# VHH binders against Transcription initiation factor IIB (tfb): the designs that were tried, part 11

Target 1, 335 residues: Transcription initiation factor IIB (tfb), of Methanocaldococcus jannaschii (q58192)
Amino acid sequence: SVDYNEPIIIKENGEIKVVKIGELIDKIIENSENIRREGILEIAKCKGIEVIAFNSNYKFKFMPVSEVSRHPVSEMFEIVVEGNKKVRVTRSHSVFTIRDNEVVPIRVDELKVGDILVLAKELPNIEEDIEIDKKFSKILGYIIAEGYYDDKKIVLSYDYNEKEFINETIDYFKSLNSDITIYSKDLNIQIEVKNKKIINLLKKLRVKNKRIPSIIFKSPYEIKKSFIDGIFNGKDAKVFVSKELAEDVIFLLLQIKENATINKKSINDIEVYEVRRITNIYTNRKLEKLINSDFIFLKIKEINKVEPTSGYAYDLTVPNAENFVAGFGGFVLHN
Short names: E, the ipSAE of ESMFold2; O, the ipSAE of OpenDDE; V2, 0.75 times the mean of E and O plus 0.25 times the DockQ between their complexes.

## First folded at step 4 (VHH)

Design a04 (framework vhh_8h5u_2; at its last look DockQ between E and O 0.01; V2 from the best seeds 0.00; counts 0 for: pae O 17.0 > 2, unsure alone 60.7 < 65, placed apart)
Fold by ESMFold2-Fast, scan of step 4:
Structure a04 (fold): chain B 335 residues (1-335), chain A 121 residues (1-121)
Amino acid sequence: as target 1 above (335 residues)
Amino acid sequence: EVQVVESGGGLVQPGGSLRLSCAASGFTFSSYDYAMGWYRQAPGNQHERVAIITRGGSINYPDSVKGRFTISRDNAKNTGYLQMNSLKSEDTAVYYCAADEYYWGEEYDYWGQGTQVTVSS
């Protein structure tokens, strides 16, 4: 079973989003009229929710969840692999490893530092006929990462050295007949944009939540790529104050066949997450050549005993796969 | 004031046909072109997509209705349609029309009030 805070990407009513598994399952159980109890387990049927799982060809796809469960727990284990991807799981839960060149499940209590775990190298790229342009998608990413808006204006801040992106932003909003005011002081440039149509669109997409909107997870590759370029502001690395937004970004990167490393830092006593984009990951290249899959194979760096977030551990059942993807970095978990 | 209003729902026997209409008013699009979709919700079920047509004319259906349902629009009348053939009891639901200038993936600015379709003998 996994900890409350583990991120999982789901599809529900056509919407794709990243949620905390404990929040999702607690809502399902609390709203269920039929809770089954098996010993310490509380089990509820689940309908209309899909999660990512691998099929018999070792390829990921969205698959329906039939049941969710939770049980009290007093201890949890945090598994950290290369690239500092991490997941918190109970000792009896199984993850996937390689044995004799085959992908097989292994219990957490049988793991040791140096063992190889299976994670997602790439996730399904869902492409609907979403009608947004690349320029808007890039600006939207920057607004979510760095911007602010209210009923009257959008505010974006830049370093003076970002002249190309500053000009791109100004040109974009001018092309939409926006009222633009530029403030400059020393090393900072602030752009204020007044455009009621765009502000209403940001409200529609619920951008104040500072999460990746569902339409982006469902957009064509080029729109996703442009959005990511906006989030990273043309750089290879981005520091996130929001762990949830960092998690969203990791899942979106996997959909466009990119990967990332994570580095948790403390800046002015604030916990932050640096996500660094990686193209052409070559960790354990030989295993990737031997097994044609959507998997990447990473070594365990640390196994730490930690406190459970909610006092419960959580699980879900995918009947045709017996696995699912979750965790900060996309771990493959057995079920 | 922009709104969409559905009509054409009712009771029909299995194997029958119905045509739903979605009349839009207050739109100020230059060509009267717009994206629209039909969605349905049956008791105890999640809201689900039935058909979409984008502003550019791209059409999509889920497997459950593909070959039986046809989405179309008449821009001169500012009205969209859902032609439903070979109806099954599983098609019983409240049907909603949604419209926007462009297709945003289920994120429409304008939704109708819904029209009941009951497939029963």
Scores: ipSAE 0.036, ipTM 0.518, lowest interface PAE 6.1, mean pLDDT 86
Fold by ESMFold2, look of step 5:
Structure a04 (fold): chain B 335 residues (1-335), chain A 121 residues (1-121)
Amino acid sequence: as target 1 above (335 residues)
Amino acid sequence: EVQVVESGGGLVQPGGSLRLSCAASGFTFSSYDYAMGWYRQAPGNQHERVAIITRGGSINYPDSVKGRFTISRDNAKNTGYLQMNSLKSEDTAVYYCAADEYYWGEEYDYWGQGTQVTVSS
């Protein structure tokens, strides 16, 4: 079973989003008319939700969830692998490893530092014909990462040396007949934009949540890439205050066949997450038959006993597949 | 008041062509005012997006029609168009023009009544 806070990418009612598995499952159980109990396990039927799972060809797809469950727990184990990807799971939960050139489940209590785990190399790139263009998607990424808006204005802040990005932002909003005010203080540039149409669009996309909108997860590759370029401001690394936004970004990077390392830091007593894009830190080890799979194989760096976030552990059933992708970095978990 | 009205539907043989028009009133087609799209619905199916011009000016088509259909606008006539070439029986549907200031892909405020296109062997 999996800790409350572990991220999972889902498809629900046509929307693609990253949620906390515990929040999702608690909601389903609490809204269910009939809960089945098997010992300490609470189980509810589930409709209309898909998760990412691998099939017999070792390819990831969205697949329906039939049931969700939770049970009380007093301890969890945090597994940290290469690239500082991590997941919190119960002692008895199974993850996947390589044995005799095959992908097989292995229990968490059988793992040791140095063992190889199976993670996602890439995720399904669902591409719908979406109305958001590259210019807007890039600005949207920057607004989500760095911006602020209210009923009256959008506010974007830059270092003075980010001249190319500043000019791009100004030119974009000028092309929309926006009222633009530029403030300069201590070599920082603050751009204040008044445009009711754009503010209403940001509200429809729920941008104030500081999460990647569903439309981006469903967009063509070039739109996803442009959005990510906006998030990272053209750099290869970005520090996020929001863990949830960092988790969103990791899943989106996997959709465009990129990966990242994660570095948790404390800055001014605030916990932050540095995400650094990488090209070749993750190589397939020796397995030729799995070359065409969606898997990457990473060594365990740490296994730590930790407290459960909510006092419960969570699981879900994916019929026929019996696996799902979750965790910070895209772990493959057995259900 | 914002409205769009389709015209130009009809019967056509496979391999033929049709040009649909979308007459706008209460707004002007442009890259900065409204996104515009063409959708179709065959009996028993949901709406399928066939072509779009985003507010930012990008044009997109699904694979099912790419290379055969062309969306365009004539701002002077305040009219959008869908040129449909190499038509197949699978293209038979009611075709709708849709417009909205918000082009995020899942929700349009303004829809036309629809125009029937029938491709018959």
Scores: ipSAE 0.000, ipTM 0.178, lowest interface PAE 16.7, mean pLDDT 83
Fold by OpenDDE, look of step 5:
Structure a04 (fold): chain B 335 residues (1-335), chain A 121 residues (1-121)
Amino acid sequence: as target 1 above (335 residues)
Amino acid sequence: EVQVVESGGGLVQPGGSLRLSCAASGFTFSSYDYAMGWYRQAPGNQHERVAIITRGGSINYPDSVKGRFTISRDNAKNTGYLQMNSLKSEDTAVYYCAADEYYWGEEYDYWGQGTQVTVSS
């Protein structure tokens, strides 16, 4: 079972989003009219939700969830692998490792530092035709990363040295006949934009501050890429104060066949997550047969006993796969 | 400094009502898409979640309180509420407000000190 806060990418009613697994499952169970109890385990049937799972060919795809469950728990284990990807799972839960050049489940309590775990190298890329152009997508990425919006305005913050991006932003909104006000304070430039049309669009797209909107996850590759460019502002690394946004970004990167390392840093006495875009983190060369898989193979750096976030552990059943991708960085977990 | 403070608890007769408040400081419930929940702990029992507003804005209740309890937030006041109606003796517990923090990369739950709710004839 998985900790409450572990992120999981789901497809629900055609929308792709990253959610906390605990929130998801709690909602399902609490709204269920028919909860099955097996000991301490609460089980509810689930419809309309898909998660990412790998098949016998070691390829990821969206697969339907049939049941979800939760049970009380008093302890969790945090597994940290190379690249500082991590997941919290129960002692008896199984992750995946490599034995004899095959992907096999292994219980968490059997894991040791240095063991290899299977994570996602890439995730399914769903592309639908959406009403977002590349320019907007990039700006949207920046808004999500360094801005906010309300009913009246969009605010974007820049470093004074980011002249190119500042100009790009200004040009974009000018082209839309927006009311733009630029404020400078110290080494920071703030652009305030009043554009009802764009604001309405943001609302329509259900854009939330510091979250990647669901529509981006199902957008064409070029739109995703532009969005990512906006997020990173042309850089290979970006620091996030929001862990959730970092998680969203990592998943999105995986959809466009990019990977990333995550480093916790302190900037100006603020703890942040630095996400660094990379093409490849690590592939065990001994596993050449698995090179063409959708997997990445990372060593465990740390295994830490931790307290559960909600006092519950969560699980879901994926028929015909018996696995799903969840966690900070795309862990493959046994169901 | 992040702080959560519960208030509004007290003694009430069965069938009565109480409204609990959760004042947050140091963070804004709505700003960072916090999940907010109310939990209760009766003597000798584990914590039970009685209400939650998820990050997505969904509201959920367990069957034990569904239809009787209502969770809400006032964004302007940065305060959460739990309206408890039709209270039962079984509802006697210390009630806690909790907010999930995902902001700093570490998973933190902010809990208040709790407020005692006693339902007794």
Scores: ipSAE 0.000, ipTM 0.166, lowest interface PAE 17.0, mean pLDDT 86
ESMFold2 (binder alone), look of step 5: mean pLDDT 76; pTM 0.770

Design a05 (framework vhh_8h5u_2)
Fold by ESMFold2-Fast, scan of step 4:
Structure a05 (fold): chain B 335 residues (1-335), chain A 121 residues (1-121)
Amino acid sequence: as target 1 above (335 residues)
Amino acid sequence: EVQVVESGGGLVQPGGSLRLSCAASGFTFSDSKYAMGWYRQAPGNQHERVAIITRGGSYNYPDSVKGRFTISRDNAKNTGYLQMNSLKSEDTAVYYCAADEYYWGDEYDYWGQGTQVTVSS
């Protein structure tokens, strides 16, 4: 079973989003009319929710969840692999490793530092016929990462040396007949945009939540890539104060066949997450049958005993796969 | 005021057919300025997408209905349709018509009230 805070990407009511597994499962159980109990285990049926799982060809796809469960727990283990990707799991839960050139499950309590684990190299790139402009997608990413809006205006702040992106932003909103006011002070440029249609769209997409909107997870590759470029402001690395947004970004990168390393830092007593995009994915193994898989193989760096975030550990059943993807960096977990 | 209103729901036996209508006011389908879609919410199940026509004329159907359902529009009547064939008990749901100037995923500005479809005998 996994810790409350582990991120999982789900599809629910046509919407794709990243949620905390414990929050998802607690709501399902609390709203269930019939909870089955097996010893300390609470089990509820699940309908209308899909998670990412791999098939016999080692390819990921969304697959339906049949049941969710939780049970009281007193200890948890945090597994940290290369690139500082991490997941918190109970000792009896199984992850995937390589044995005899096959991907097989292994219990957490059988793991040791130096063992190889299976993680997602790429996730299914869901592409609907979304009718948004690439320029808007990039600006939307920047608004989520660095911007603000209210009923009257959108506010974007730039360093004065970002002249190209400043002009791109101005030209874009000007093309929409927006009212634009520019303020400058020393090395800071602030752009205020008045456009009621765009502000209403930001409200509809729930942008104040500072999470990646479902529409982006369902957009064509070019729209996703432009969005990511906006988040990163044209750079390969970005520091996030929000762990949840960093988690969203990693899942989106995996959909566009990119990967990232994570570096957790403390700046002025605030925990932050640096996400760095990588083009060369580190792989400990190259097997003929796994060359075209959706997997990467990373070594365990640390296994630490940690306190559970809640009083419970969580699990879900994907009957057609017996696995699912979750955790900060996309771990493959046995079901 | 832009709005859409559904009609055509009812009781039908398994294997039967129904045609749902979505009457638009405050905009026209003929100018290609609006995307539209059909969505359903079944008892005990979650809300799901059924069919979409984008502003550019692309069609989209999930696997659960592909080959059985067809979305269309009649420009002269300013009405969209969902033709449902080979209906199954699992198609029982309230069906909603939605419209927006662009297809921005399943996030529409205008939604109808819904029309009940019950597949049973």
Scores: ipSAE 0.006, ipTM 0.397, lowest interface PAE 9.7, mean pLDDT 85

Design a06 (framework vhh_8h5u_2)
Fold by ESMFold2-Fast, scan of step 4:
Structure a06 (fold): chain B 335 residues (1-335), chain A 119 residues (1-119)
Amino acid sequence: as target 1 above (335 residues)
Amino acid sequence: EVQVVESGGGLVQPGGSLRLSCAASGFTFSDSWYAMGWYRQAPGNQHERVAIITRGGSTNYPDSVKGRFTISRDNAKNTGYLQMNSLKSEDTAVYYCAADEYYWEFDYWGQGTQVTVSS
């Protein structure tokens, strides 16, 4: 079972989004008319939700969840792997490792620093026809990473040295005949844009929550790539974002066959995450049988005992797969 | 060929005033005025920004000169100005004018003009 705060990418009513597993499961159980209890375990049927799981060919796809469960817990373990990807799990839960060139489950309490874990290298790239162009997708990424808006204006803030990022933003809004005002104070640059049509579109996409909109997770590769370029303002770059946006960004990168490393930082007493984009192979570990899999193999750096975020640990069942993807960086977990 | 030329530097007493001029030529980008900035460097100190004026006319100043210095421009003369009031000995430096289409990194710089504040 996993901690309340573990991110999971789901598909529900045609929308794709990243949610906290505990929030999702608590809502399903609390709204269920028929909860099965087995000792301390509470189980409810789940309908209409898909999660990512691998099949017998070691390829990921969205698969339906049949039931969800939770149970009281007093301790958790945080597993940190290369690239500082991490997941919080109970001692009896199984993750996946490699043994004799086979992907096999292993209990958390049998793990040690230096062991290899299985994570997602790439996720299903859902591509639907959508009416969003590449330039808008890129600026949407900029707005989510660096901006805010109200009923009258869009405000984007930059460091003095982000010349290319600033120029691209100004040129885009200028191409839309927007009213643009630029302010600077010391080493900070602020751009204010007045364009009612764009502001209304941002409202419709719920951009104020600073999360990646569902439409981007379902867009063609070129639109996803442009969006990520907007978040990062280029390749091999870094960005500082909230934990939730960092989680969204990692899952989106995996859909376009990219990856990132994560580093938690404190800026002005606010927890932020540095996400460093990787466009090349993240690890040199290659296994003959698994060379065409959707898997990456990362070494455990730390195993730490931590307090559970809530009173419960959480799990879900994917029929015929017996696994699912969750956690900060896309860990493959046994169910 | 883009050129930027400063003038108006000199010796002034503490509490006095001085007006620097920056003449820009060779720009062919559009009907819009270019962004301009004033920077200064004193011996032993890092280069610092003194004032910026954007294409739209917005201005910005660091706290060290705010309320004392005013940047302006005359589009008809293609010239920018820095009005410096209530000068202090700490304002002694070589002052540089910069111009470009955008103000976050100027490609066109003048040769500098010396401002000395002493009695």
Scores: ipSAE 0.000, ipTM 0.130, lowest interface PAE 16.8, mean pLDDT 83

Design a07 (framework vhh_8h5u_2)
Fold by ESMFold2-Fast, scan of step 4:
Structure a07 (fold): chain B 335 residues (1-335), chain A 120 residues (1-120)
Amino acid sequence: as target 1 above (335 residues)
Amino acid sequence: EVQVVESGGGLVQPGGSLRLSCAASGFTFSDSEYAMGWYRQAPGNQHERVAIITRGGSENYPDSVKGRFTISRDNAKNTGYLQMNSLKSEDTAVYYCAADEYYWGEYDYWGQGTQVTVSS
């Protein structure tokens, strides 16, 4: 089972989004007319929700969830692997490791620092017909990572040395007949854009919450890539964002066969996450049998006993797969 | 008030042709203002996408109608069309026009539908 706050990417009513597993499951259980109890487990049927699981060819696909469950817990373990990807799980939960060149489940309480865990290298790249262009997608990413908007304007702030991206942004909004004001503020260049149609689109996409909108998770590869470039301020290798946005970004990177490392930092007493993009994944742990799998193999750096976020641990059942992807960095978990 | 209204449905024999019209109001058909699509629902079936034309003018069709149906628009008349040729009994359905300034998997503005029946 996993902690309340573990991120999971889901598909529901055609929408793809990253949610907290505990929030998702609590809502399903609270709205269920028939809750089944098995020992300490509260179990509810689940319909219309898909999660990512691997098939017999070691490829990830969205697969339907049949049931969700929760049970009381008093302890939790945080597993941290290379790249500082992490997941909080109960001692009896099984993850996947490699033994004798085979992917096999292993219980959390049998793990030790130095063991290899299976994580997602790439996730399903859902591509639907989407009506946004590459330039807008890139600017949208930057708005979500760094920008602000209200009913009157969009405000974007750039370092003076980001001349190429500044000019690209200005030219794009000018091409849309926007009212643009450019000025210096402190050591930055500020761009204010007034365009009612674009502001209304941002409201519809709910980007003020600073999360990746569903349309991006369903967009063509080029649109996803441009969006990520916007998140990373054009050509930067790293960005500082909230935990929730960092989680979204990791799942999106995995859809375009990219990856990142994570580093938790404190800036002016505010917790932020540095996400460092890796466009060319280097790994020394390639198994001949698994060379075409969707897996990456990462070494455990730390196993720490931590407090559960809520009074419960959470799980879900994926019929015919017996696994699912969740956690900060896309861990493969057994069920 | 933004709305779309379908017309041109009716009864036609197998192998025949029909042209459906989608009249828009409250927005203007142009490359920068809209995206539109045609969808259908037959009794006992789920809604099915029939044709999409994007803001940039690219067209998309499922294999079931490709080569037989053509989507188009007339910006001066603010009207979209679905030309249906070589109609089959399987094409019997209520046809819906949908439009939005962007297509993100769903449209905000849907018509009430127009019945197409292919029967002898």
Scores: ipSAE 0.000, ipTM 0.307, lowest interface PAE 11.5, mean pLDDT 84

Design a08 (framework vhh_8h5u_2)
Fold by ESMFold2-Fast, scan of step 4:
Structure a08 (fold): chain B 335 residues (1-335), chain A 121 residues (1-121)
Amino acid sequence: as target 1 above (335 residues)
Amino acid sequence: EVQVVESGGGLVQPGGSLRLSCAASGSIFSDNEYAMGWYRQAPGNQHERVAIITRGGSTNYPDSVKGRFTISRDNAKNTGYLQMNSLKSEDTAVYYCAADLYYWGSEYDYWGQGTQVTVSS
């Protein structure tokens, strides 16, 4: 079982999004008319939700969830691997490790610092025939990372030294015949854009939530790549974002065969997450039989006892796979 | 033709004042927004930024000149100014004007040739 706050990428009613597993399962259980109880477990049937799992070819795909469950818990373990990717799980839950060149389940209470865990290297890149402007995609990423909007204007803020992105932003909106006003305060540059059509589009995409819109997770590779470039301010190797946006970014990177390291930072006493992009994924753990898998193999750095976020632990059943992907960085978990 | 030209330098006694002017000319400055800044270099020292002013009038100064120097600009004339008060011998330097276009390139795209300021008795 996993903690309430563990991120999971799901497909539901044609939308792809990253959610907290505990929020998802609590809603399903609360809305269910037939809850089955087995000892301490509350179990509900699940319809219309897919999660990422692997089958016998060691490739990831979306697969349907048949049941969800939760149970009371007083103790969790946070497993931190290389790149500071992390997941909070109960002691009796199984993750995947490598033993004798085979991917096998191992219970959390059998893990030791230095053990190897299986994580996602690549996730399914869903590419629907969606018409989206590549330049808009990049600007959308930038708005989500660094901007805001209201009914009258879009506001983007830059440090004076970010001239390349100031120019790119101005050129984009100028090409759309937008009204553009530039302000300066204490060497911060603020660009205000008045364009009713773009503002209405941002409203439809619910951009104020500061999360990656479903349409991006379903877009062609070049649109996803452009969006990520916007999040990372073009050439920046790293970005500082909220935990939820960092989780979204990791899952999107995995869809385009990229990766990142994560560091929790404090800036002016505000918790932020530094996401450092890796476009050339390297591991020195070459396993002959697994070289064509969608897996990456990362060493455990820390195992810490932590308190559960909600007082419950959560599980999914994927009947044809007996596994699923979840956690900050895409851990492969046994179900 | 694009030019940035400084004027107003000279010799002044400690405690005196000077006003430097910087004229930016060329259609690029009329057609685009830009920031203006002043830098100085004294013998044995690296270039340092003395003042900066954005199109909207926001300013920044290093501690060495805060309260003594004031940067301003006249956008209609594409001209920037540096009012230097309470001058000290350590303010002796060649002063350079820079214009930094928001639409292009690296920091401080266009530089003047410099104007000498000497503070001595």
Scores: ipSAE 0.000, ipTM 0.151, lowest interface PAE 18.6, mean pLDDT 83

Design a09 (framework vhh_8h5u_2)
Fold by ESMFold2-Fast, scan of step 4:
Structure a09 (fold): chain B 335 residues (1-335), chain A 121 residues (1-121)
Amino acid sequence: as target 1 above (335 residues)
Amino acid sequence: EVQVVESGGGLVQPGGSLRLSCAASGFTFSGYEYAMGWYRQAPGNQHERVAIITRGGSTNYPDSVKGRFTISRDNAKNTGYLQMNSLKSEDTAVYYCAADEFYWSDEYDYWGQGTQVTVSS
């Protein structure tokens, strides 16, 4: 079972989004009229929700969830692998490893530092015919990463040396007949944009949540890539104050066949997450070439005992797969 | 102030044809890059997209209506159309016209009130 805060990408009522597994499952159980109890385990039927899982050919796709469950727990283990991807799981839960060139489950309490775990190398790229402007997609990414908006204005902050991106942003909003005011202070450039139509669009996309909108997860490859370029401000690395946004970004990168490393830092006593884009992954190239799959094989760096976020641990059942993808970096977990 | 209003719905026999109209007010197609789409909703279902057209004339249709439905617009009359041919009983639904300054597959700012299409003998 996994911790409350573990991120999972789901498809529900046509929307694709990243949610906390505990929040999702608690809501399903609380709204269920028929909860099945097996010892300390509470089980409820699940309808209309799909998660990412792999089939016998080692390829990922969205698959329906039949049941969700939770049980009381007093301890968790945080597993950290190469690239600092991490997941919090219970002792009795199984993750996947490789044995005799086959992907097999292994219990968390049997793991040790140096063992190899299976994670997602790439996720299914859902592409609906969504016609959005690549420039808007890039600007939207930057607004989510670095911006703010209210009913009257959009505010974007830049380092003074980012002249190319500053000019690109100004040109874009001017092309939409926006009212633009530029402020400068201490080597920082702040752009204030007044455009009621764009602000209404941001409201509709729920951008104030500072999460990746569903429409981006469903967009064509080029739109997703442009959005990511906006998030990263043309760089290979980006520091996130929001862990949830960093989690969203990693799932989106996996959809466009990119990967990332994570580096947790402390700035002015605030935990931040530096995500670094990787397009060429070679850590376990021999295993990756031996097994034709959507998997990457990473070594365990740390196993730490941690306190559960809630009083419960969570799990879900994917019929015909018996696995699912979750965690900060896309771990493959046995159900 | 910005509105779209549907018309042209009605009762039609299987295999028949019907043309829906979407009249825009508060904005113009010639002055703005507005996309228009047609969506339908049958009882108990979510809205289903049946056609989209951009200002530039790019169109898109789901497999359920591809080859049978045609979306178009007349910028001079500020009106969009959905030509429905070879109608089937499963096409019975309330049809909605939607418009937005930005083209999106399933989210638009401006929706009409809908027009009922019933395909029955």
Scores: ipSAE 0.000, ipTM 0.249, lowest interface PAE 14.2, mean pLDDT 83

